VH-VL binders against Prefoldin subunit 5 (PFD5). Designs and how they scored, part 1

All scores and structures are predictions.

Target 1, 151 residues: Prefoldin subunit 5 (PFD5), of Arabidopsis thaliana (Mouse-ear cress) (p57742)
Amino acid sequence: MASSSSRGEMEKMGIDQLKALKEQADLEVNLLQDSLNNIRTATVRLDAAAAALNDLSLRPQGKKMLVPLTASLYVPGTLDEADKVLVDIGTGYFIEKTMDDGKDYCQRKINLLKSNFDQLFEVAAKKKSVADEAGMVLQAKVKQLTAATTS
Below, numbering starts at 1 at the first letter of every chain, in headers, positions and changes, except where a header shows other numbers; Kabat numbers aren't used for antibody chains.
F, E and O are the ipSAE of ESMFold2-Fast, ESMFold2 and OpenDDE, as the mean of both directions, binder to target and target to binder. V2 is 0.75 times the mean of E and O plus 0.25 times the DockQ between their complexes.
Where letters were taken out, [cut] stands.
The coordinates of atoms that the task and the answers printed are left out; those that the model quotes come from them. Centres of patches stay.

## First folded at step 2 (VH-VL; from c04 with heavy chain D106I)

Design c13
Fold by ESMFold2, look of step 2:
Structure c13 (fold): chain C 151 residues (1-151), chain A 125 residues (1-125), chain B 107 residues (1-107)
Amino acid sequence: as target 1 above (151 residues)
Amino acid sequence: EVQLVESGGGLVRPGRSLRLSCTVSGFTFGDYAMSWVRQAPGKGLEWISFIRSKAYGGTTEYAASVKGRFTISRDDSKNIAYLQMNSLKTEDTAVYYCARDEDYGIYWEGYFDLWGQGTTVTVSS
Amino acid sequence: DIQMTQSPSSLSASVGDRVTITCRTSQGISSALAWYQQKPGKAPKLLIFDASSLESGVPSRFSGSGSGTVFTLTISSLQPEDFAAYYCQQFNSYPLTFGQGTRLEIK
């Protein structure tokens, strides 16, 4: 969280400098929050793909089914080759894997995305703390200026 | 033309500093994570540092051999990645490559689909 | 750190031969392995990612297999341009690490 030295540097800033700092920090937090949502969305898609691959590995060859192409898109099809699939990697790219390799791929990517989410969340939280602290110092300086202009 | 061009290498004495640049063209640099990888003469490849895009926090990773001595940074407006190398040792003698991380949008994977041709750093008395 | 060991360290072969290069890891890395080719005086070039996925533009004679701790790069019919050094690299965790390399030379 914010420290005395960080708060002390902000206390030395003028109102215009603090306003610019606050606005830049808020912008950066918004961008990081968008990135966090992108990671969450891709994780949901990979979870769905992993579940579909698990269902396919439990079913006989040749059975008619809806074939997942993405976390949210299915088409009619049949299981043509039990050990090969196309795996959606969450950005419009597909790679060919065996079904067992596809399951492992999805699980590895899910774990990676969850770890990346946690790391990015911490970065966003620290930037949010800077924004909040700048806002508090700014508000205090505005009150001081207002009090100084009343005789 | 999609390319990475390293510069700033040269001959330097131990204990001194050197700054490498990686100039990017042909793709949107700000969307990508970047690494530096080095290769000592006649030896294999060694990953040394990594920097994420600013949209994903701009965070960094370092190999133990360079932690505390080297600093990776980026200037997205100029399409340049940097490697500041302080307290250079003779074992830092190598060709230094910058490399683009394969980015499937949200993955910071750590394998590299695009490499520069390298810049040579020689640390000798 | 994840240690990467390639075998063989060097290999002599003729045009048309099938060759395999093995990469072993000190701990499981699932499929988080890449293969690179490096010709003399040039930068490395990505061949294979995620253990078995062929990078765009790489000839189909290259293939990768394996999972966990043992991985193989196979070249099914060597061409003159394939004589180079080959490196495996794990990207399961930091620090990223490479194998020591395999030099493929003309017999």
Scores: ipSAE 0.398, ipTM 0.728, lowest interface PAE 2.6, mean pLDDT 83
Fold by OpenDDE, look of step 2:
Structure c13 (fold): chain C 151 residues (1-151), chain A 125 residues (1-125), chain B 107 residues (1-107)
Amino acid sequence: as target 1 above (151 residues)
Amino acid sequence: EVQLVESGGGLVRPGRSLRLSCTVSGFTFGDYAMSWVRQAPGKGLEWISFIRSKAYGGTTEYAASVKGRFTISRDDSKNIAYLQMNSLKTEDTAVYYCARDEDYGIYWEGYFDLWGQGTTVTVSS
Amino acid sequence: DIQMTQSPSSLSASVGDRVTITCRTSQGISSALAWYQQKPGKAPKLLIFDASSLESGVPSRFSGSGSGTVFTLTISSLQPEDFAAYYCQQFNSYPLTFGQGTRLEIK
């Protein structure tokens, strides 16, 4: 909820100022929403990765497997080193980790994403409140002007 | 050259205010979260504040020791991060470092790959 | 807050020695640990991130290991330029916290 003080300030703004405020707030909300969606998508991916690591950790070296080249193309392969994994650190680079470290990394990232999501969600909510408040005040002012011109 | 340069340190009396600046160069400032870390004389490192990229909300966080007194901010147009320090105490005496942390939007690392040389703040009566 | 405890607080070693510094955390932080080197009058330098990943440009004699609550920084063969202070830092949650530091001195 916008503070009473913020609303009071908005009521002192001109129509153009309120429009600008609302537009800016809306833009910020949209950007934050996109970020939230990206976090959600990344979380799903990391969950899958964590599950895959867990499954892989149960397989011994030399185990036959299908290696995905694409989402629809697989080739036969053999599990070589099962104690080491390559982990995407988010920069486009991969680092080598032990299986256990890889699992921990995924879990850490999942937790971090959750935290980030919560933080951004709060920010988005606040920006949304500002946008909505500005919109309401703007609408009220426009109505007042319209009424004055018709009188 | 990629670097951070702190400025604004000095000698002040308790209760006074000081504003530190961290000027960045050699990289895209907006892609990074910025933190301030301080080190009291002969002591260890203490993280005190961070600010995320503006693209991802520009959210801030503070250590309990400075919360309510210090304010971190940034001006991406000038490539500067700031630390406004109010109500300074003697225990705030330290070298203050700014440090960068890449902000990927979905997550940030939380460790610092680049540090400034530091600026000294001395709070003494 | 997550408390970080380094051990030892100080140690003396000779060039060529194998040195190990330990960092313990008050709670599990997975692999969210970094190691820094700081020389007198200088800013900290990142050595290791994510518990075991070597930062670019850092000599391979430095290595990090551990997960959960116990972490180690190892210098396989100490060089003259390695005498400095070392700090661990967790980035699992805010507030970010550092260990109290380990001073590595020449014997």
Scores: ipSAE 0.016, ipTM 0.594, lowest interface PAE 7.6, mean pLDDT 89

## First folded at step 5 (VH-VL)

Design a2 (from s22 with heavy chain A33T G104P, light chain S53T N92D)
Fold by ESMFold2, look of step 6:
Formats: structure tokens, sequence, C-alpha cells
Structure a2 (fold): chain C 151 residues (1-151), chain A 124 residues (1-124), chain B 107 residues (1-107)
């Protein structure tokens, strides 16, 4: 990808165009950051569910408690079926899984979220670079106009 | 009226290019992941590509059968999704549907809204 | 890629019959399965998502069940408008994949 093509187009822009470009890019970066945080939050929930599944696989049956173990993992009130759990699939729906199937589900979804996070992070970094370059070109044009006025 | 309208289909020779459009009305296009799904004559359905909403970077994925030849894009200001189809082969002959993936945006999804399709025929 | 196999591929039935269509997956997909109906010359229409949840406006004679690798679509009392092709679709992982379809025809 040729960075000089992007800079060349920015150099042709007027000050008002560059301000608008920078403001729009900054807004888009903020929106992308919110989306990155949503993905991170979902990943944390799945990591907690995976840890809770491991803890449950080590416990004896018969413990009588009302438990939400995590925001993403709930167990039936009695642990008589300790090899099965309910998993939050990220839409407010819950599904029943065996312990092994639940662990595999969490791993698959964590991999998906990490891939989505990485892709989105790259987009946000590129957009931030555009915003920073627009800011630098804008600042240079303002300085150039000031110098021309004093000559 | 909530709808998806595909256009740009036609008859082309192998090796040529064609661009499909999906025009969206009746919902906030920018909030949704959009997909293309095709159906060869007398055959089943094949998902071929999606593009995520701008809030999720407008990132894309492709089925192996079209990767490297097809490019999905979107113009949120015009409410249009595009499918640029290059190096067309006879096996690309199909009805091409534009489809909206239902929420959740950062998970895999299913299609709750479909267009009526546009026919692409690739033959010599 | 997750392979989806529907059975039967084709089926003849009468109005009022109970029909079951099976979708088998090459690996576990939990409940991440949708069912579509496609009438001749029309786009697919979503019937069921999450294996068993009916889409708004779908008649209650349609039901879905199953989890893991085996799923069923049941029509409890066929109506004339139900003669169509039916497809299952997994949404557990990309690429999204569909079953090969089941044609439901009038006997």
Amino acid sequence: as target 1 above (151 residues)
Amino acid sequence: EVQLVESGGGLVRPGRSLRLSCTVSGFTFGDYTMSWVRQAPGKGLEWISFIRSKAYGGTTEYAASVKGRFTISRDDSKNIAYLQMNSLKTEDTAVYYCAREDYPIYWEGYFDLWGQGTTVTVSS
Amino acid sequence: DIQMTQSPSSLSASVGDRVTITCRTSQGISSALAWYQQKPGKAPKLLIFDASTLESGVPSRFSGSGSGTVFTLTISSLQPEDFAAYYCQQFDSYPLTFGQGTRLEIK
C-alpha cells in the first residue's frame, strides 16, 4: 500500500476539508474503540465461563445452591448433573452442553473473538493514522500560511 | 417497505467481470452485517461473502470458492452493498441473493431478510 | 468447514401428514442451526433459528429440535403451501454452510 498517495491527496485539501477529515476519522476511531471494548468484554465472559467449567468438573455432585457462577455461566440449582451446564451464547439465550462440549464451545468462540478483535484493531490503527496525518498536514498548512503572511 | 433489491446480473463470458449491487431500504443499513448467498440452477444454497457494519470495521470474509476473485464492499451513505466478481467461471452461474444477518453483530449469524435475487450466467 | 447433510433428499407427502426432516452436521454446533423454506422461484424464508425458535410470523405447525450434530424440522400437519424445498444452515463458524436441501412434494 503507498502511503505517499494518501499524503498527496491530503496536501491538496483545504484547511476546512482537513478539519472535517480529522473530525470524522476521530469519530470513527471512537466508535471502533467502543466495539473493541465490547469484544473484550465478551472474551472476558467466555474466559470466566471456561474457568468455571473447569472448577465444576472437579467438584462432587449434590451441592445444593442457587448459583449464577458468572454472568455467562449458570448451573441448575442442584449439581446432580455436574457434567452439564448452561452457556450464554451472547444473545441472551442459553444452551445446555456437556462439560467437554462447553469447554470446546468457549475455546471456539474465544478464537473467533480474538480474530475479530485483531482485525478490528488493525482497522482502528489505520483510521487513527489517517487522523494523525490529517492533523499534521493541517498544522503544517496553518504554519505555512502564517509564514507567507509575514513575508 | 423493508427490502433488499439486487441488480447488475446478466450474461457474461468466462474470465470477465461483473458487479452486483444490493440496494437497501426500510432499515438502518449501517448497523448490519450483509452477506451474499448464491444458488446454482437446480442446486442448494452457498454462502459466499459477508461485510460487517462500519462500527465493526467493515471487515470481510469469503468462501474458498470465490476468495481472491470476488470483493464485497459497502457504501453506507447510499445504502448499497456491492459484490465485484472478477475472473468469472461457468460454475459461478447462479442466482445471487443479498441477505441481512441478524444480530449478534460480532458472532456468526443467520439470515432474516433476503432479496429476490439477480441471475448471473457465465457461458461461452 | 462444517458439512451439513439433510435426509431425506426428496419426500412425497399428503396434506395433513406429519413430516420430519433431519439435518446432520460433521461436528458439534450446539444449537447454532437455522431452517429455511424456499418456494419455487422465490428467495429462502427463515423459519427457525437457534435450532428451535420460530421466526415471527411462522405457523406453529413448524417446530425444530436437536442439538450437537443431529437436528430435526417437523411439520405437524402439512398444508398445501408447505410443499417447498427446505434447507438447514449452521452458524457456529465461518464459512456458513447449508444442507443440500430437501424437496417436499405433493404425493
Scores: ipSAE 0.277, ipTM 0.715, lowest interface PAE 3.5, mean pLDDT 83
Fold by OpenDDE, look of step 6:
Structure a2 (fold): chain C 151 residues (1-151), chain A 124 residues (1-124), chain B 107 residues (1-107)
Amino acid sequence: as target 1 above (151 residues)
Amino acid sequence: EVQLVESGGGLVRPGRSLRLSCTVSGFTFGDYTMSWVRQAPGKGLEWISFIRSKAYGGTTEYAASVKGRFTISRDDSKNIAYLQMNSLKTEDTAVYYCAREDYPIYWEGYFDLWGQGTTVTVSS
Amino acid sequence: DIQMTQSPSSLSASVGDRVTITCRTSQGISSALAWYQQKPGKAPKLLIFDASTLESGVPSRFSGSGSGTVFTLTISSLQPEDFAAYYCQQFDSYPLTFGQGTRLEIK
């Protein structure tokens, strides 16, 4: 909920100002929500990558495995250089890392995304509160005007 | 050509305001997080602010040294990042660089592209 | 905040020399470290990111190593164009912080 001071300021606004405020706040909430969803999606992918690295690290060099060519097509292969991995940095480029460095990279990125998610979530909540409060004040003012015109 | 060009620097008295601009060309500006980094005469580099892309909420952050006085913003339609500097102090005297994050992803922190810098001098 | 300490603050070397610059951090940052080169009157230039990954277009004589709290930038064979200031920078957490810089001068 918006603070009492925020409510007080909104009550001083005209109907058009309140409409604009609410519209802007709603827009910001939607943008932030999209960002949150993107972070969530990225986090899921990184979690999967971290899990895959962990599993891979348990396999010795020379171990037979299925190599994915697509999401549904696999071919037999043999694990070579088990301590080296290629990490997609998100731009279509791959960087070679040791297994441990790869794990650390994923974990750091996951932690960063988590932190960012939490921060954006708080911002979104505040914007939502502003939007809701503006909406309430707007409704009240509109009702008052309607009542005045019908009297 | 990919480049950043800063402008708006100059000589001002303490307590005054100044607005810097960073004009971007050669890449999709709206996809990138932009930062301002300053360098006092004969001193090292100091990160002072960033603004994320709109896709990531357009959020901002500031160093403690400028928080409450400086405001970072962007106009994606014009490919410009801004730094509004209010209540300037003598210690704000520096070359101010705008810098781009390396990749248009949420993983941030280092800069692959820098402007030539614009000089801000705060003196009585 | 994460404090960054470079050593040395300045050094003199000759063309062809092997040069090493160290960066220490007040806390562990894994590999979240970048190195920059800055020539007089110019903007910084990215050399290394993620502690050891060479930026595109940077000569192979530059290399970065380290993890945790100690990092090193090495120039295997110093060239005339390498005399400049060098800065390390952590991107583990905000606020982003730089080392105080190392000035590499001609002996």
Scores: ipSAE 0.013, ipTM 0.600, lowest interface PAE 8.3, mean pLDDT 88

Design a3 (from c13 with heavy chain A33T G105P G110D, light chain S53T L96Y)
Fold by ESMFold2, look of step 5:
Structure a3 (fold): chain C 151 residues (1-151), chain A 125 residues (1-125), chain B 107 residues (1-107)
Amino acid sequence: as target 1 above (151 residues)
Amino acid sequence: EVQLVESGGGLVRPGRSLRLSCTVSGFTFGDYTMSWVRQAPGKGLEWISFIRSKAYGGTTEYAASVKGRFTISRDDSKNIAYLQMNSLKTEDTAVYYCARDEDYPIYWEDYFDLWGQGTTVTVSS
Amino acid sequence: DIQMTQSPSSLSASVGDRVTITCRTSQGISSALAWYQQKPGKAPKLLIFDASTLESGVPSRFSGSGSGTVFTLTISSLQPEDFAAYYCQQFNSYPYTFGQGTRLEIK
């Protein structure tokens, strides 16, 4: 198979070395999977923000609306600078951008997150392969030792 | 107290090696990408290297001027980032800063919101 | 590599003045630009990221604008503590590069 040289190095390791390798690889896979989920969640939120910005950009400025002054009192008003939005930048701050600038910001971040996801996914796949191979070699060595003491 | 402290600078001859350390306190070191940035005397800033957090693959990159000679690493259990500098040249003379990259590491955007005080490396014959 | 050119390279101004520093890039970088302030003997300090977003604790007299290849840093009313060197940095792609710097001096 494609990983024969890596497995050959594992076959030379002692049982304690293989256990340590497997444990470390499993921990790293779990961390990477959590990180992939974080990236996916952020991508979904930015997709939703981009969609909302697109919807807002289709509305004419100056549409009349009722503006609440209190919970039970409304007054006529109009949207002011409806082409400007506040964008959460992920640090606890919001920034003012035009609708087009906000859409561009969201799209740049979405593209970045998708690229980061792809790169991290490949790293996670490689680490998972190491964990799986270490597990198989470890089980084979334990089984061989058990068979020798039983027979 | 949030702090980055560089150490390990000094005077060395060309061709020799030096290891810089960046000791971190006051934030969760393991969550962040860490970078080294240098500034030659009277000159501007030059990014050298970064290392991503383990949670995001632990990957590294290097500026062409140092690739193959410098190695960045991290020890998350000790909250230390390292820069191993081999085959030092006189043009490596600079103040070396460690820096923390962006608070939200999912973006992998490398601007530096926290800097250490710097450690001076002088390479001269 | 993305070349970053700041103008002017040095500038004299008085307290209370409005100051503008320009950073030009050799390629489009969308909004992936940061501004730093550096005082003599000190590490740089982040002022602005994503071209226009103020870092926490940075006074509102600082502002950034621009997209693509031309960016500006503006100080609307110069204070004594603002006399320093200023650097732009792109974070669109590595290697990350800095402008050559602008030294802002008291007149």
Scores: ipSAE 0.432, ipTM 0.730, lowest interface PAE 2.2, mean pLDDT 84
Fold by OpenDDE, look of step 5:
Structure a3 (fold): chain C 151 residues (1-151), chain A 125 residues (1-125), chain B 107 residues (1-107)
Amino acid sequence: as target 1 above (151 residues)
Amino acid sequence: EVQLVESGGGLVRPGRSLRLSCTVSGFTFGDYTMSWVRQAPGKGLEWISFIRSKAYGGTTEYAASVKGRFTISRDDSKNIAYLQMNSLKTEDTAVYYCARDEDYPIYWEDYFDLWGQGTTVTVSS
Amino acid sequence: DIQMTQSPSSLSASVGDRVTITCRTSQGISSALAWYQQKPGKAPKLLIFDASTLESGVPSRFSGSGSGTVFTLTISSLQPEDFAAYYCQQFNSYPYTFGQGTRLEIK
């Protein structure tokens, strides 16, 4: 798995080794951060979807409404069968679900993303700690070398 | 062609070690969580371990039955997942399958859409 | 751990029959359930995921339903190639667990 070392181990490393360790840790942190951001973005979308389903479930069949074709384009429509919805399952195509199943699906996904976020956040925090510690030790070693050359 | 191929199974005595390999082809290995599932003779399926992709920290989980004895790992450059099995017991006797988890980029849903043919591990005195 | 209980453990049926297999969980898993088919000497094959979504390439005679703690796999019209073992699996929480399996045999 990812490189991890205790403070004591890092202090035994050379400057080049520490640079490499820090660089690797930073890369991993950035990768994890991107994943965290993706989860956050997806969560926002799912929350909106869940809210939309809730609102839709309260509308009677036959009710006139504006149907979004895009985020900025709407056309007049009529709510036909309110008990059926199409849900993007994450692969790019849609499956038909009942209203209740759709709600449950969204909630399940939201909960899943929350759990994933929490887990990933912990991993990222640990990697960040390694990166920071490597950086600190590196700075200390560089200072020592500089002092030695000037004395 | 998308496939998983397990290898490394065999007959060993209790307390010995064995390393299984799962070689994958036909898809981007590094993007997927990989799992090991085993099946004792005449029994059902038992999930035993997974390893996430690097994008998700490469984290690992284990079933209680193998925790502390088995180690899952991966080499993305070689498209191989491994299962290091130490301190083997007779109850570890099973066909071992490697499986691909359907990980959508954000949803970690660990059901298995692709399976290898399995490799047999027999632990016997 | 989440216990998975399938019923029946074994079932005899004829070609053309409607067959239903039930999977019960010890706690709620929403729709985090998958169904697999396994033939003798072969690896399991994914049939259904998310409780009711048909895997690509799986015949439409297979369907899944349920949410929470009770799930069902249905084969609307049994075909000769459908005689096999079937397993449910939850992926809601670690450790991921399978049902004990259902053997579908020819009558």
Scores: ipSAE 0.636, ipTM 0.850, lowest interface PAE 0.8, mean pLDDT 91

## First folded at step 6 (VH-VL; from a3 with light chain D50E)

Design b4
Fold by OpenDDE, look of step 7:
Structure b4 (fold): chain C 151 residues (1-151), chain A 125 residues (1-125), chain B 107 residues (1-107)
Amino acid sequence: as target 1 above (151 residues)
Amino acid sequence: EVQLVESGGGLVRPGRSLRLSCTVSGFTFGDYTMSWVRQAPGKGLEWISFIRSKAYGGTTEYAASVKGRFTISRDDSKNIAYLQMNSLKTEDTAVYYCARDEDYPIYWEDYFDLWGQGTTVTVSS
Amino acid sequence: DIQMTQSPSSLSASVGDRVTITCRTSQGISSALAWYQQKPGKAPKLLIFEASTLESGVPSRFSGSGSGTVFTLTISSLQPEDFAAYYCQQFNSYPYTFGQGTRLEIK
């Protein structure tokens, strides 16, 4: 984890130290933000899957539907017994589950991602705070030096 | 070859400290959550700690049995995970395993697909 | 904490036998369960994750089933190399916990 120096501590740092601190904090913030985005993207996918399962579970047997062959190619079909579903677990494996178990699986994953997101978000926020404060102190010090040089 | 190798185990007296190391090879260490799991003689397995990758904040968790005494850390530049064990107790006597968490990056699902051979820690007066 | 209870704690079987080990959890964990095999003096080996997904390289005679609070590991036809200890593990919530283990011995 990066430094969690308080503003007071930062004010005691030299310009080079502050630059280094800010740079490191910025890098970490960017890394964490990328991870947050990945979690968000996955969450959207799982929400869609959960919604699809829910919708499927409410449809009667024999109902007409479009079956996707690809993302852009669909063929007409009819819903047969939907008591079992295949779930991509993200590893390239598909597991067969009952409809209820499939729903539970999706919900578990969604909850997990939400928790992960919240935790990571807090970490990112803290890092950003450090970066911002370091930046502010750095600017102040630079201004002081400039003023002293021009006088 | 994908491998985890633990080291640093030994015989220590109660109250003393010991640091374990887990050296990894054959995979991108920095991308994975690493865990320590221990097994007392003739007993079952006990998860004791994990540390997330830097990309996911490098956060740590501990079992209640070791919290406040043990510290997990990592050096990604050296491909090493550490377990600093302070205030050791007799009940800490165990084989300590380093394990790689199946960390498909976003889920943080901590089951263990790769294990080291283990290193033995004996705490005795 | 989630308590894991395996049954039986030990069993004897012969080569070729069908063997089933059960793991019960104190709380629902959906499919957040893994199974491990451990031979004497060796580290555990992952067999199954997500309750029913076989780990790469694991023989197909191993299978897992269950959801919620009851899970089973099945060996369809026991082989000599399968005599070992087996552990279930939940990864649903902290702290992660293991069953007490099942020792599978040769009859």
Scores: ipSAE 0.692, ipTM 0.863, lowest interface PAE 0.8, mean pLDDT 92
Fold by ESMFold2, look of step 6:
Structure b4 (fold): chain C 151 residues (1-151), chain A 125 residues (1-125), chain B 107 residues (1-107)
Amino acid sequence: as target 1 above (151 residues)
Amino acid sequence: EVQLVESGGGLVRPGRSLRLSCTVSGFTFGDYTMSWVRQAPGKGLEWISFIRSKAYGGTTEYAASVKGRFTISRDDSKNIAYLQMNSLKTEDTAVYYCARDEDYPIYWEDYFDLWGQGTTVTVSS
Amino acid sequence: DIQMTQSPSSLSASVGDRVTITCRTSQGISSALAWYQQKPGKAPKLLIFEASTLESGVPSRFSGSGSGTVFTLTISSLQPEDFAAYYCQQFNSYPYTFGQGTRLEIK
């Protein structure tokens, strides 16, 4: 929530200052919302990777399987090394990990993303409150000045 | 050229203040978390503080040894990070490095892929 | 705070030697560990992050391994430019902490 100090400072501001404050706060809220969406999307991807690693760990080396080349085209293949995976670290590089280390990596990143989402969500909510309050004070001031200047 | 340049170090008496600056060039400053790390004479490295990018709230953290005395800030329009150091103690004598965190914006796991050459702060009575 | 302990504190070796430095943590940090090299009078340089991934431009004679609480930096064939101080750093949680350092000196 906005504090009484913040509200009092806004009521002292001129219309141009309030408009600039609201516009800047709105831009910052949009930026934070984009960041929150990026975190959510990455969490979904890592959940899918963790599920795939679990499925692979239930299969012995050399088991025949269909390997997708595209969404609708499959070829026969076999698992080469069932206890090792390559992990995309998000920079175009891959590192080799055991299946268990790969699962642990995914879970650590998932937990981190969830914590970061929660923290950033609180920051975004506070900034949104500032933007909303600035909008309400601005609208009240415009109404006052319009009434005062129409005589 | 990608670089970080620290400035503002010097000799001061205990209880006084200094402000360090870290001027950035050659990369998009606003995308990165920036940190300060210090090294006392003949000693190892100590992380001091970071400030996150605006996209991730511009939030700050401090080591216990400096919390309440030091303030980190950034000016993205000038590509400068600052460290305001108040109530300096003789134990604060060190070379101060600014460092760029390798910031994968969604993870917030910070290690330092680019360092400045450091600025020396000496606090002596 | 996560305490970081390096061993050995100091090491003498010859060009061509294989060198191993160990970093132990007071609690599990998964793979959130970095290694730095610092030459006298210079700023630290990142060698390895995420326990085992080499930073761009770092020679392949450097390698890292480990997970959880025990991590190792290995130099497979020591070169004259490798005589420096080495630091591990955890980036699992703040405050970010460094090991006390390992000095690698010429024998």
Scores: ipSAE 0.499, ipTM 0.754, lowest interface PAE 1.9, mean pLDDT 84

